# VH-VL binders against a6w1c8, part 25

Target 1, 192 residues: a6w1c8
Amino acid sequence: MSLSINAVARTQEGKGASRRLRNEGLVPAVIYGGETAPVSISFKDNELLKAVGTPGFLTGLVEVTVEGKTEQVLVKALQRHPSTGAVMHMDLQRAQADKAITTRVPLSFINAAQSEGVSKQGGRLTVESKLAEVRCLPANLPEVLTVDVIKGQLDQIFHLSDVILPEGVELVSLLKGEDHDQPIARIGKSKR
Key: E = the ipSAE of ESMFold2; O = the ipSAE of OpenDDE; V2 = 0.75 times the mean of E and O plus 0.25 times the DockQ between their complexes.

## First folded at step 12 (VH-VL; framework fv_masavibart)

Design x1 (at its last look DockQ between E and O 0.28; V2 from the best seeds 0.00; counts 0 for: pae E 4.8 > 2)
Fold by ESMFold2, look of step 12:
Structure x1 (fold): chain C 192 residues (1-192), chain A 124 residues (1-124), chain B 110 residues (1-110)
Amino acid sequence: as target 1 above (192 residues)
Amino acid sequence: QVQLVESGGGVVQPGRSLRLSCAASGFTFSDYAMYWVRQAPGKGLEWVAVISYDGSDKYYADSVKGRFTISRDNSKNTLYLQMNSLRTEDTAVYYCARGFTYDELEGTYYFDYWGQGTLVTVSS
Amino acid sequence: QSALTQPASVSGSPGQSITISCTGTSSDVGDYNYVSWYQQHPGKAPKLMIYKVSNRPSGVSNRFSGSKSGNTASLTISGLQSEDEADYYCSSYTDSSTYVFGGGTKLTVL
């Protein structure tokens, strides 16, 4: 069950054209990467709102159909309206089965309530990063990366190196060395 | 850690004004849209207003348009609600709530942290 | 009147499971995945329990779960404890770019 959405090619580009599209209930987007030139497209506002609320759409492989031709893409970036949160623009990167991709994947912190830091020591888990950037082949892209905090103690800081990695998945920051092992969560004293 | 603390509630007569404050701490306040939500005594929750992360955009429920003004001071990590021309139906506990970051890929469309609320009573 | 319909009250015994329903239209529940659930103890602020239908924030017990079928979202609380006695509100972000709340459900733990 691949996530999919229909889009329409657009011939006019630029900021003025993008503003006109949004006034018509359309969201401008661009598909780029791979061996072909970037393609400007648009989505219907309500169809995109439904899609971005579907699990895996913003973090996994998506099939985009433009006038009968389909492409596998990843959502690389989006821009939201500052007050309403509505998606204003979206960048999509083409995915090829034999080439590594780099994208952001959600972090899931499990077992915090059962840890001594939380259950016995008056601590509370604070999540500092909800996403981590990974590199993998498209077939290896996980829906979520797990951080098991069952052994957490009060004042403990969890880092990217604490993430449970499936086979074929690398954390981009850790590829730069151990001094890029950023904090992602901590168990700290609850003031309440 | 993340804290939102409202203040400025009280008892006032109809037609008067109050200004509510919400002090924020434990997060980068200037990255977030901020909300006011109210709850009349014995009633459910009602959304009141929203302000963008930089204060440039504001939106109000129809029940308060033209009377209430939402604002923020990002240098003081403080959200405000100026309530003018108060009516008895504005009597409620007023909560500030944290919204979304405008570039966040996930984690939008809900209120993840709320203050304790401040009571506004509008009574003759 | 709220746009989302919840039962006014539900009750259960300690250790049991209960489900609170939240029914709307296709445009506010059925077609979209933006339902959230909030717990509110008397005199206290609401607390986020579930977002995007079924996601649980860190620090919320796994006894709380969310689901959706058709135009009805559900909050399920397993292993009821006395501390679960509270009001529960559903909400949704709709395709009209607005937030709507349910009328609330009072949970009584017998």
Scores: ipSAE 0.236, ipTM 0.684, lowest interface PAE 4.8, mean pLDDT 85
Fold by OpenDDE, look of step 12:
Structure x1 (fold): chain C 192 residues (1-192), chain A 124 residues (1-124), chain B 110 residues (1-110)
Amino acid sequence: as target 1 above (192 residues)
Amino acid sequence: QVQLVESGGGVVQPGRSLRLSCAASGFTFSDYAMYWVRQAPGKGLEWVAVISYDGSDKYYADSVKGRFTISRDNSKNTLYLQMNSLRTEDTAVYYCARGFTYDELEGTYYFDYWGQGTLVTVSS
Amino acid sequence: QSALTQPASVSGSPGQSITISCTGTSSDVGDYNYVSWYQQHPGKAPKLMIYKVSNRPSGVSNRFSGSKSGNTASLTISGLQSEDEADYYCSSYTDSSTYVFGGGTKLTVL
């Protein structure tokens, strides 16, 4: 279920050109990676906004079609308007089937309400991290990573190591060492 | 604590002008888009206008376009709404609202804090 | 910019679940996942309850949930409480780079 979006190639570069594009209801972007040279493109503002609002667009593989050519890419960087959150620029990295990619994937915490910490001990699940950075081949990229907190106790802290990892998927932080097993959630009593 | 306080409301005749102000505190005003939303007596909410953090972008509802001007003074932490050519249908409580900000992957298309509003009555 | 369509009123008993619908068009609710819901008690300012269709701001009860299908967004309130009695408004971003509100729904807790 790959997301798709259309773009137009652009030749003008620079801050001025980007500003002009934005004024025209377009959002500048660049596609890079692989053996092919970077390509400057633009998206229609409304189309991009729709896409950005679609789950998986910012965290998953996206098909971008430029002048009839479709490329599979990942959103690697966003420049957003500081106040409105509107996308002002995007960096898109080409995904190659045989090369591992690094991207952030949403975390889904399940069974919190049924956990002993919540259901019996009066705790509440607090999520500290909504995303996790993974490394995997494009074909193995999950849409979401699940954390089952059903066994959670009051004051229990969940870590990246508690994430259920699909085959071929690695957590980048854990690859750095055990000391990088970051907390991602906690069942605790609300102070408010 | 985030606070928004509207002022400048009152009773005016049709065709007249009025300027509303919204004093913001408790947050970095210059980092947020600001909005005006109004509510006619006994009616629903109506979006009026938005201004970007630096005032570079402004958008208006069709109902007020050409008559109302949204502006801001970040040095004073104040949002403004200049209302010209007022009509009876402009009668409403006018709220200022702060644009929602979350993480970098989230959009900002909602209003997370609202003032208590100021009443504008346009009547002959 | 026509308002999004909401039922004028909804009622429920304490402990029940109720749903408020918000119907727009392909130019707003249908095209964007930028639907928000606001609660307004009499004489009070609106309060953001749901954003981006189904997300809750900090401090909002988990009894409130949002969803969307086609051009219709829905707010569900589970375990209805007396304090939930209020007006509820949906809102959406539009193709015109503007925002539109629903007509509002009065929720009565019986």
Scores: ipSAE 0.025, ipTM 0.589, lowest interface PAE 4.5, mean pLDDT 89
ESMFold2 (binder alone), look of step 12: mean pLDDT 90; pTM 0.931

Design x2 (at its last look DockQ between E and O 0.04; V2 from the best seeds 0.00; counts 0 for: pae O 9.8 > 2, placed apart)
Fold by ESMFold2, look of step 12:
Structure x2 (fold): chain C 192 residues (1-192), chain A 124 residues (1-124), chain B 110 residues (1-110)
Amino acid sequence: as target 1 above (192 residues)
Amino acid sequence: QVQLVESGGGVVQPGRSLRLSCAASGFTFSDYAMYWVRQAPGKGLEWVAVISYDGSDKYYADSVKGRFTISRDNSKNTLYLQMNSLRTEDTAVYYCARGFTYDELEGTYYFDYWGQGTLVTVSS
Amino acid sequence: QSALTQPASVSGSPGQSITISCTGTSSDVGDYNYVSWYQQHPGKAPKLMIYEVSNRPSGVSNRFSGSKSGNTASLTISGLQSEDEADYYCSSYTSRSTYVFGGGTKLTVL
């Protein structure tokens, strides 16, 4: 399913304008990139709070409607209130169907309980990275990347190269060379 | 492995003060908001206070405003709760809990790691 | 902040399924997906079992599942085992930027 949210264009920017918007129950954001000039927008805080809690909103493609016009975007950055965690500002990047995007997608580690390291050797899977940065066309963006750890042994370390990649998807770190094949999980000794 | 260890609890008379500490390890402490949550004997959980990752912002439950102060020392990976003007209703186990990561794109509005708690008893 | 309503106790026999409810308002539960569930054994710290209504953290059994309908969130435990006997708390992050907890439910395994 396609995720969507409505927004309102805004012309006021800067520290004072952003504070006034938040006092009115609005969260400032910017849409940038692509062939169109940046657009300053705002979201209703209750609608944004609901959207942020929806799976895939922060890591996938989102349709934002501004004055009847819909744009495909990715959440690139956000600012949270330091003590409450409420979203105070968002940066959104336009996605075009024929241009590669770079974003982070969730990793899913499967079959750990059935592995010899966990089931027979007293180990437990420890996840060290929950996201991986990918490069792909928007149509190829996966919702999740799978790491199958069924053959895992005690003290084994899994790396980015162990990720199962769909067609058209590349891991950004591995494009930099084999010395960027960083650890993402390990089966470690259980204390219990 | 993420660990949170509270200390500083004890028995104290009403009106006195007590300072709790929570030692953190196994994660980058300065990337996280930190919480105190308490539980009176035989009762449910009650949120008490939160402090931002750098200590610049703090927020309190109404029941403790003006009496309790949350603080942190990121160079020592330690969270604190200064409890002044203690009352018998402050008697509880006090838990240190890890909160959200600023600018992280996942896992924000829940407490994924808790300490084992430290008991504060306020009685005459 | 608003209280979330849970039953005081529930019980079931080993192997059965049970459901614990957590009811609030639209602004506390119905409109948002920020309900979490915590398990607490006597004398122990709470443990996160479910976050964002239905997600399980790594290491939590798939016998635990979460759902929401209207203003009521539910924790379902299938294949009930003796070690599931504990107190269970729901929690939610509200539009007022604060957390609320339910009063807790004592689960007894018969």
Scores: ipSAE 0.344, ipTM 0.731, lowest interface PAE 3.7, mean pLDDT 86
Fold by OpenDDE, look of step 12:
Parts: structure tokens; C-alpha cells; sequence
Structure x2 (fold): chain C 192 residues (1-192), chain A 124 residues (1-124), chain B 110 residues (1-110)
């Protein structure tokens, strides 16, 4: 189930136009990708705020409806106000069914408490990476990637290669070579 | 080191035209919005015009709108101000300034570097 | 008259602390979080002293600080020195997608 949000097409562009939109309670954005020309759009700030707060919006496929036309997109960039944290602009990439996409997906670590390293050896799981960059077709995009740490020992380091990959999903770092198998978590000693 | 050097100032009669230039160095010119700011003798600073990093967006103060044209040549790292139909009240030191923004879409928040300015005197 | 109002002049003795105010109208100033301050010595170009209300660029003395309350931004100069004698301008992006400067404040060190 993909998230959906409504937007309005913009006719004016530029820095000034964007500021005017924001003053009106709108957030400027752009949809790009594929053979279709980029489209400048705006979101209502309240609606966007709710969407951004919804799990999967920033990492999954989103349906954007503009003047009755719906497109599947990925949030590729989110610019925030440096002081308030308010969303100032978004870049949205069109998802094409036959074209591989690259995006970051949340990592979920399961069974940490039951692992020998934690349960018996007094360790604690420390997560170093909460997201992983994947390459896949839009239809194969997972909502979350799972790392089972049940067999984890004290002082064990988990890597991207320990991620359980669904069919059709690749980890971008691993595609670069084995030397790019970066650590994502560790079971280390904790103060108890 | 960031440097901005204005040129083209001088003495002209009302109704005449003048073109100012600002040579930029020490940074990636094409990444920044550029501004013209002027200061009449003994007066304060006045914003004149702005041009976006790629020249696609231009804005002018009401006082110069329709008379002045801001432009840039990113291949030459140069900012320009074409001033037509000059008036006595246009007499000022004209500064070029680099605008800072956190991203190319947000607009300029402040001017982090200024040239030394070039004097334009409009008098009959 | 200006979207940003500054006192025309401020004075202080060496070692003292002085404050220059910059007050805007809500209709003219787009975002008060982007107020900046510039120092200008006679015959010289303006120099950025404070940006985004309270941030100092590299090379600017820590004697200079900025703050805001409501629609008023303030530049404070502590430990006043003779070299601080200059004109000071506040500026901000406007709600009309333009830029505006205050009228300037002449600081005299007595």
C-alpha cells in the first residue's frame, strides 16, 4: 500500500516564486525522471507535514496526484529550514516499472535481546546505520530490510551482507565490491 | 580567496547608459546568486538587482526596474549591470556582492563577500 | 520609512558594550531568522559581521553578537574599541522576494 498525496501544478518558477509559495503555506517541489519533462508542483504544508510524519513516505513509493493525474514517485531530496526544520522543498523522482531505482530503505534489527551476546554475555546492540541504499525495480521495493541478530555474540559486528535481501533487491554498496561491506551494527559491552 | 572586482563606473549625463562589470574569482561563480547593491554619497545601502546562479531568475528594485538589466556570463565569471536612462538619483557607488543560500532553490539569506565598488556619477 | 528601522547613531566609550536595534514590520520582512549585519568603514565596502541573527563568519571578532526578540534584531558589540567606529547596516529578505537594508547606524567611539 503506497501513500498518496495531492499537489498543484505551478506556473511560476524561481527563488522568488518559491518563497511566495511558502508564505502562502505551500511547499514547492519538483517531479522529474523518465521521458517526461520535469513538473513543478506545490503541496499544502499541513498535508505534507502529515505525510512526512507517516512511516514510509520518505523511503517508499508515493502516489502524487496533480490535476487528476497520478504518478508514482520517490522522495529523493528533502530540504529543511536550517532553524525551524520545516520542509522547504522536495525533489521527487518518477518511478518507472521497467527502470531500476536507487533509494534508502530502513533497517530493522530483530532478536537482539534473545541473542547470546545480549542475553548471556551482557552485551548491547548498537545500531550504526538505520538505512541502507538499495537498487531494485519499483515493484520489488521493500518497506524495510531485516537483519536477524539472533546468533550475535559479544563484540560481533554486523555488516550489510548480513541483511536479508528480498528477491530482486540489491545493496548498492555490495555491488561496488566486497570491500564495501560496511558495518551496520555491533553487539558490545553495556553498563548494567 | 574570494575576490569581486567592479569596473565600468564613471561620469555620465542624465539619459545616458553605462555598463558595469564585476569580475569574480576564488570560487565557483556559477553556484551563487549575485547581487548589485548601491550606495549614494552619504546615504545607506540600497539593493538594486539579483540574478540566480544560472541567470534564469532576475529581480530588480522598483527604483531601477525597466531601466537596469542584470546579467552574467558564467564562462567568464563575470556579472554585469546594464544601466539605461540614467538619472541623477542613480549616482552611487555600485557594489557587486555574492549571495549565500543553503540550496539553490531557497533564495539568498545574506551577502558574504563584497567588491570594493565602482562609482557612478550622473550629472548634467 | 524603511522596512527595517535602525537608530541613526549610537555612541559608547572604549570597553563598553553597545547595542544597535533593527526593527522590521511583519508586512515587509519575510523571515526574521535571516537578519544579517554589515560593518562599513568610511570609503570601504560593507563587511558581513552577523548572519542569520546570531552567527559569526570566520574572522569576525567574538565581540560581535546578534540576537532577536519579536520583530527586533539586535547587534551587540562588547568591549568597544576605536576600530569599531563605523556604519552598521542590518538587512533581510523581504516578503516580496526582494532584499532590504536598514537605514544604517553610525557608531561613534568616544
Amino acid sequence: as target 1 above (192 residues)
Amino acid sequence: QVQLVESGGGVVQPGRSLRLSCAASGFTFSDYAMYWVRQAPGKGLEWVAVISYDGSDKYYADSVKGRFTISRDNSKNTLYLQMNSLRTEDTAVYYCARGFTYDELEGTYYFDYWGQGTLVTVSS
Amino acid sequence: QSALTQPASVSGSPGQSITISCTGTSSDVGDYNYVSWYQQHPGKAPKLMIYEVSNRPSGVSNRFSGSKSGNTASLTISGLQSEDEADYYCSSYTSRSTYVFGGGTKLTVL
Scores: ipSAE 0.006, ipTM 0.544, lowest interface PAE 9.8, mean pLDDT 88
ESMFold2 (binder alone), look of step 12: mean pLDDT 89; pTM 0.919

Design x3 (at its last look DockQ between E and O 0.21; V2 from the best seeds 0.00; counts 0 for: pae O 5.5 > 2, placed apart)
Fold by OpenDDE, look of step 12:
Structure x3 (fold): chain C 192 residues (1-192), chain A 124 residues (1-124), chain B 110 residues (1-110)
Amino acid sequence: as target 1 above (192 residues)
Amino acid sequence: QVQLVESGGGVVQPGRSLRLSCAASGFTFSDYAMYWVRQAPGKGLEWVAVISYDGSDKYYADSVKGRFTISRDNSKNTLYLQMNSLRTEDTAVYYCARGFTYDELYGTYYFDYWGQGTLVTVSS
Amino acid sequence: QSALTQPASVSGSPGQSITISCTGTSSDVGDYNYVSWYQQHPGKAPKLMIYEVSNRPSGVSNRFSGSKSGNTASLTISGLQSEDEADYYCSSYTDSSTYVFGGGTKLTVL
């Protein structure tokens, strides 16, 4: 269930060209990666705004169609106007089906309120890391990683190793060794 | 445990400058967008500025644009607010707040942690 | 950057249920499910009570609940207690990728 958006190939590049595009209600972007040369494209501003507002667009696989050709990409960079917040430029990296990608995925903590540490022992879950870097094939890229803290006790620290990993997904930190099993949350009594 | 501690507040005259700091601890600072939110005495909350997790994006309220600069040093787990050309209407308690989002390239969904605030008083 | 509209004040007796409304536009409350509510006691920092319209953070009483209909979000506090007396602020994500706060509501427990 990948998101899709249409783009148009650009023939001109540079700051001047980009400015002209923006004045025309278009947002310049570039698709790069793989064996194929980078391609400069533009999105309609209104369409891009809608896309950007769609969950998963900025963090997941996106299908970009340019002149009838569709490519799977990841949004790797988003440049916004410092005053208006308008998208000024976007970098898109090609996702190759047979090449592992590295990206950060949101962490979702569930069942905190029902945990022993919270419900019975008076603790509170505090999230220390909201994202985790994963390595996987594009087809295996999850939208979110879940951490079930239902068995959590007071003063318990949750680590990356507690993340429920889908098939084919690896945590980059854990690949570096056991000493890289970073804390991501804890149940404690402290409010702050 | 997550902690945000503001500092740098004080009394200044109009036109002067002040720099606020927010020391963060207990979490991966570089993962989160950070906000400055202020509250004038007896008034409501007003967001002032936001900076993305890596500092690449900055946004300001219209009321402070061109005068305030938000920045961060992820190596020091510190958020800053440089306030120039201060006005009497800038008088407020300034809070640093952690913005939570599931999309680091997108906006903040809510503020899950707040500092205790630091008072800035601009008066002649 | 106009504030979301909240009633200036609401009141209730202990044990009662009260609701605070937060009215925005289709560019904020109506367009997104990113409404949050904050409780603020005098001289204290705001505390997150509800996020994403209806979710409670860990440690927040189940007496607090949130909902949304159209451009109006609502915070309901059931079984009102004296400690609930505080200012309450709603907020919402906006189309400009920023955040807007409501004007705040003072809740008095009679």
Scores: ipSAE 0.032, ipTM 0.576, lowest interface PAE 5.5, mean pLDDT 88
Fold by ESMFold2, look of step 12:
Structure x3 (fold): chain C 192 residues (1-192), chain A 124 residues (1-124), chain B 110 residues (1-110)
Amino acid sequence: as target 1 above (192 residues)
Amino acid sequence: QVQLVESGGGVVQPGRSLRLSCAASGFTFSDYAMYWVRQAPGKGLEWVAVISYDGSDKYYADSVKGRFTISRDNSKNTLYLQMNSLRTEDTAVYYCARGFTYDELYGTYYFDYWGQGTLVTVSS
Amino acid sequence: QSALTQPASVSGSPGQSITISCTGTSSDVGDYNYVSWYQQHPGKAPKLMIYEVSNRPSGVSNRFSGSKSGNTASLTISGLQSEDEADYYCSSYTDSSTYVFGGGTKLTVL
């Protein structure tokens, strides 16, 4: 499904303007990237609260409408209130169909319970990384990357190279060379 | 493995104080916001307080504001709840729960790991 | 008084499908997708079963599913088993930056 949200352009910037926007129930954000100048915008805080809870909004492509013009963007960063978790600011990157994007996507580890390491050797899967940074064209952006640990043995360490990659998707760390194949999970002995 | 262990509960009279502790292990404690949630006997769950990952910001339920103080010591992987001016309605099992990470993109408004709880009884 | 309304109890036989409702307002369940469900066995801590209305954490059986319609969220347990007998709580984050919980539902497996 297509995800969308409406925003209002803003012309005031700086710390004073941002505080006034938040006091009025608005969340400041910036759209940047591509071949277009950055645009300062704001969202209504209740609309943004609803949107960030919608599946795919934080992990996928979103259409943002600013005064009748739409842009396809990716959420690159947000700032949350450190105690309540409310979104205080959002950085949005423009996505262009012919330009690669770099973003973080969730990892999903499957079949651990059926592996020999867990089922027969007394191990338990410990996940060390929940996200992996990918590079791909926008049309190829996956919602999740799968690591199948069905063949896992006790004391085995899984690495980024064990991630199942869809066509057109690359792991950024692996592009740097073989010595960047970082651990992401392991099967270790449980207490019993 | 993620583990949270509460301690410090007991029986006290109204108006007295208690300090609860929650020992954390199996994760990088200083990356997470931490919560206290309570459950009165035979009743449901009630959120009590939250503290940011570095202890710089704190937020409380209206029922406990001004009486309870949440704190943490990241060097000891320990969360605290100082409960002053205790009332009969504060009688509950108190749970510590793990909140969201400093990497705030995901996983904000739920509690994925809980301790076993510590009982606080406030009665005459 | 609980901010979210759940039935006090629900019963089902092994193998059946049951649902537990959680009714709130537009300021929590209706307009937002921050409903969570927790399972609590006697003497045990709550365990997260569903977050953000319908998402299942790793390690939770696919027999558990969540949904919502209007101001009511639902937890559905299919293929009911004896170990599902527990108390179940819903919760939601609100647009006033607070958390609310349901009063809990005792599930009895007959």
Scores: ipSAE 0.409, ipTM 0.719, lowest interface PAE 2.8, mean pLDDT 86
ESMFold2 (binder alone), look of step 12: mean pLDDT 90; pTM 0.930

Design x4 (at its last look DockQ between E and O 0.03; V2 from the best seeds 0.00; counts 0 for: pae O 8.8 > 2, placed apart)
Fold by OpenDDE, look of step 12:
Structure x4 (fold): chain C 192 residues (1-192), chain A 124 residues (1-124), chain B 110 residues (1-110)
Amino acid sequence: as target 1 above (192 residues)
Amino acid sequence: QVQLVESGGGVVQPGRSLRLSCAASGFTFSDYAMYWVRQAPGKGLEWVAVISYDGSDKYYADSVKGRFTISRDNSKNTLYLQMNSLRTEDTAVYYCARGFTYDELEGLYYFDYWGQGTLVTVSS
Amino acid sequence: QSALTQPASVSGSPGQSITISCTGTSSDVGDYNYVSWYQQHPGKAPKLMIYEVSNRPSGVSNRFSGSKSGNTASLTISGLQSEDEADYYCSSYTDSSTYVFGGGTKLTVL
């Protein structure tokens, strides 16, 4: 089930136009990718805020409807106000069914509490990476990647290679070589 | 030091045209939206027009829409207001003002610096 | 583009605090936190005193403060001084991507 949001096409561009949009409670964005030219759009701030707060919006496929036309897109960049955290601009990349996409997907670590390292050895799971970059076709894009740490021992480090990969999904870092198998979590005793 | 100096004001008859200029200095002119604000004698301030930093966007008060044209030459650090079909109610001191902007991101506009104004009198 | 509503005049004695109100609508003061206040002495250009409801530009005395509630913004001047005698204008961004000014308030220091 894909998330959906409505947007309005805009013709005015530039810093001034963007500032006015934001003043109007709108958030400027751009859709790009594929054979179609980029399209400048705007979202209602309140609607976008709700969408951004919805799990999967920033990491999954999103259906954006502009003037009755719906496109599947990925959020590729999100610019936030440095103090308020409000969304100031979004870059949206078109997803094409036959073209591989690259995006970050949330990591879910399961069974930490039951692991020997935690349950018996007094360790705690520390997550170093909450997201992993994947390459896959849009249809194969997972909502979350799972890391089962049930067999985890104290001082054990988990890596990207420990991620359970669904069919058709590749980890971008691992595609670069084995030396790019980055740590993503560890079970260790907390230090004060 | 930020400076804005208006010029071009004077006395004109109704229906005539006049062009105001505002010379800017002391800041990067091309980074800022610029505004015209006028004040009739003994009256309050009235927003007239705005132009974006690169001149791509222009907006006008309803009272002057279709008659006035705001423009700018960033190479000359100059703001302009072309006033056509002038009316007696257009009589006012015309101020150019800089749109205040934040350093980060796109920023927001306010009237942080004003010129001393130039008087336009429309009378028969 | 109707003007924001301000009292025509306010007065106070030196050392006192006075407040100037600026009432708009949900399409300007109510919807946005983009209210500005300007001070204008006779024969002089306006000076920005407050922006975004309550922020002071550098060089503006901390005796000047701003606030907003509903569709009404307020400028408060504490420790009133003779030099504060001037006209004060509020302004707000509007839904039409324009700006609107209040009618102005004449402040007299008694």
Scores: ipSAE 0.013, ipTM 0.533, lowest interface PAE 8.8, mean pLDDT 88
Fold by ESMFold2, look of step 12:
Structure x4 (fold): chain C 192 residues (1-192), chain A 124 residues (1-124), chain B 110 residues (1-110)
Amino acid sequence: as target 1 above (192 residues)
Amino acid sequence: QVQLVESGGGVVQPGRSLRLSCAASGFTFSDYAMYWVRQAPGKGLEWVAVISYDGSDKYYADSVKGRFTISRDNSKNTLYLQMNSLRTEDTAVYYCARGFTYDELEGLYYFDYWGQGTLVTVSS
Amino acid sequence: QSALTQPASVSGSPGQSITISCTGTSSDVGDYNYVSWYQQHPGKAPKLMIYEVSNRPSGVSNRFSGSKSGNTASLTISGLQSEDEADYYCSSYTDSSTYVFGGGTKLTVL
């Protein structure tokens, strides 16, 4: 489902202003792209902490409301505090219905336990990539991409080309050619 | 496979120092914040310290601030904990744990891999 | 730092379901979705079983599930097996940018 968060417009910008906002419990952000000028905003830090912990907020379309006006955006960049991991700044890109977007989408590996590699051959699935970068129109953005490993054998390596793609969705790495078909998971002998 | 191996624990008297090490393998060590977490005998878990991916920023629990120093050597894939002015209350198994990555689009407030721990006993 | 409250022990027979509670405050459990659960067998390292309240890492049995209501998170283990006998800890990332842990619960399989 579509996620939403409220924000406050701001006019103060720059590193000094951003530090002062964070001292007041606010997280600076910017909305850019589309047909209009960039907008500087801030989020309350506790509301942003809650939102970031909500599935799909960082990888899906989000409705941001600024003074009663709602914008559809995608989180493009996020700065974290080096030692605490707290969000310190966020870049948001406006999503236009007729323009392709790129973002990372979670991978879901299904049916590993039922595969011969795991059930009969003593293997375990090792996931090497949790996300894949996609390109699609906003209406086609999936919440998750599935990799069905039911036919997996011991020592088998799964690649980006094994991802099940919905209509209108492309994997960015595969657009660069067949030699960019990186491994994403493998079935290997379990330890212990 | 991700592996974390602690070493350097032992029995020491109060006021002495120990240096713990944690050898990391099976992942890109320099992409992760790293933690020390401890467990007193028969007690629960307590976080101790965290260090950023490049070692430039560090944060400590109040109980150890000023006495413990976390550090890392990314060329050796090794995390360290220098423990000075040890107290009997510092007696615990010390674990290193992998923290958050600096992949901008992940929410990562959990410890997905832990070492086996190294025991530090501080007693007279 | 605030502590998360867990029962000291729980027990169950093979095949039963059990629930371990983890109670905190709004700032560590209620308002946020950063509760994790760890399993620790005697002499072993903790193992992540549940993160972000209800998510299971790859390789964790679907017999383990997590939830929360108000300021209390819960770990539920269905179809209890002898290998589930261990200590279980909850933890959370707080709005003061630090982690808190529960005191742990010893699960005994009868």
Scores: ipSAE 0.451, ipTM 0.753, lowest interface PAE 2.6, mean pLDDT 86
ESMFold2 (binder alone), look of step 12: mean pLDDT 89; pTM 0.918

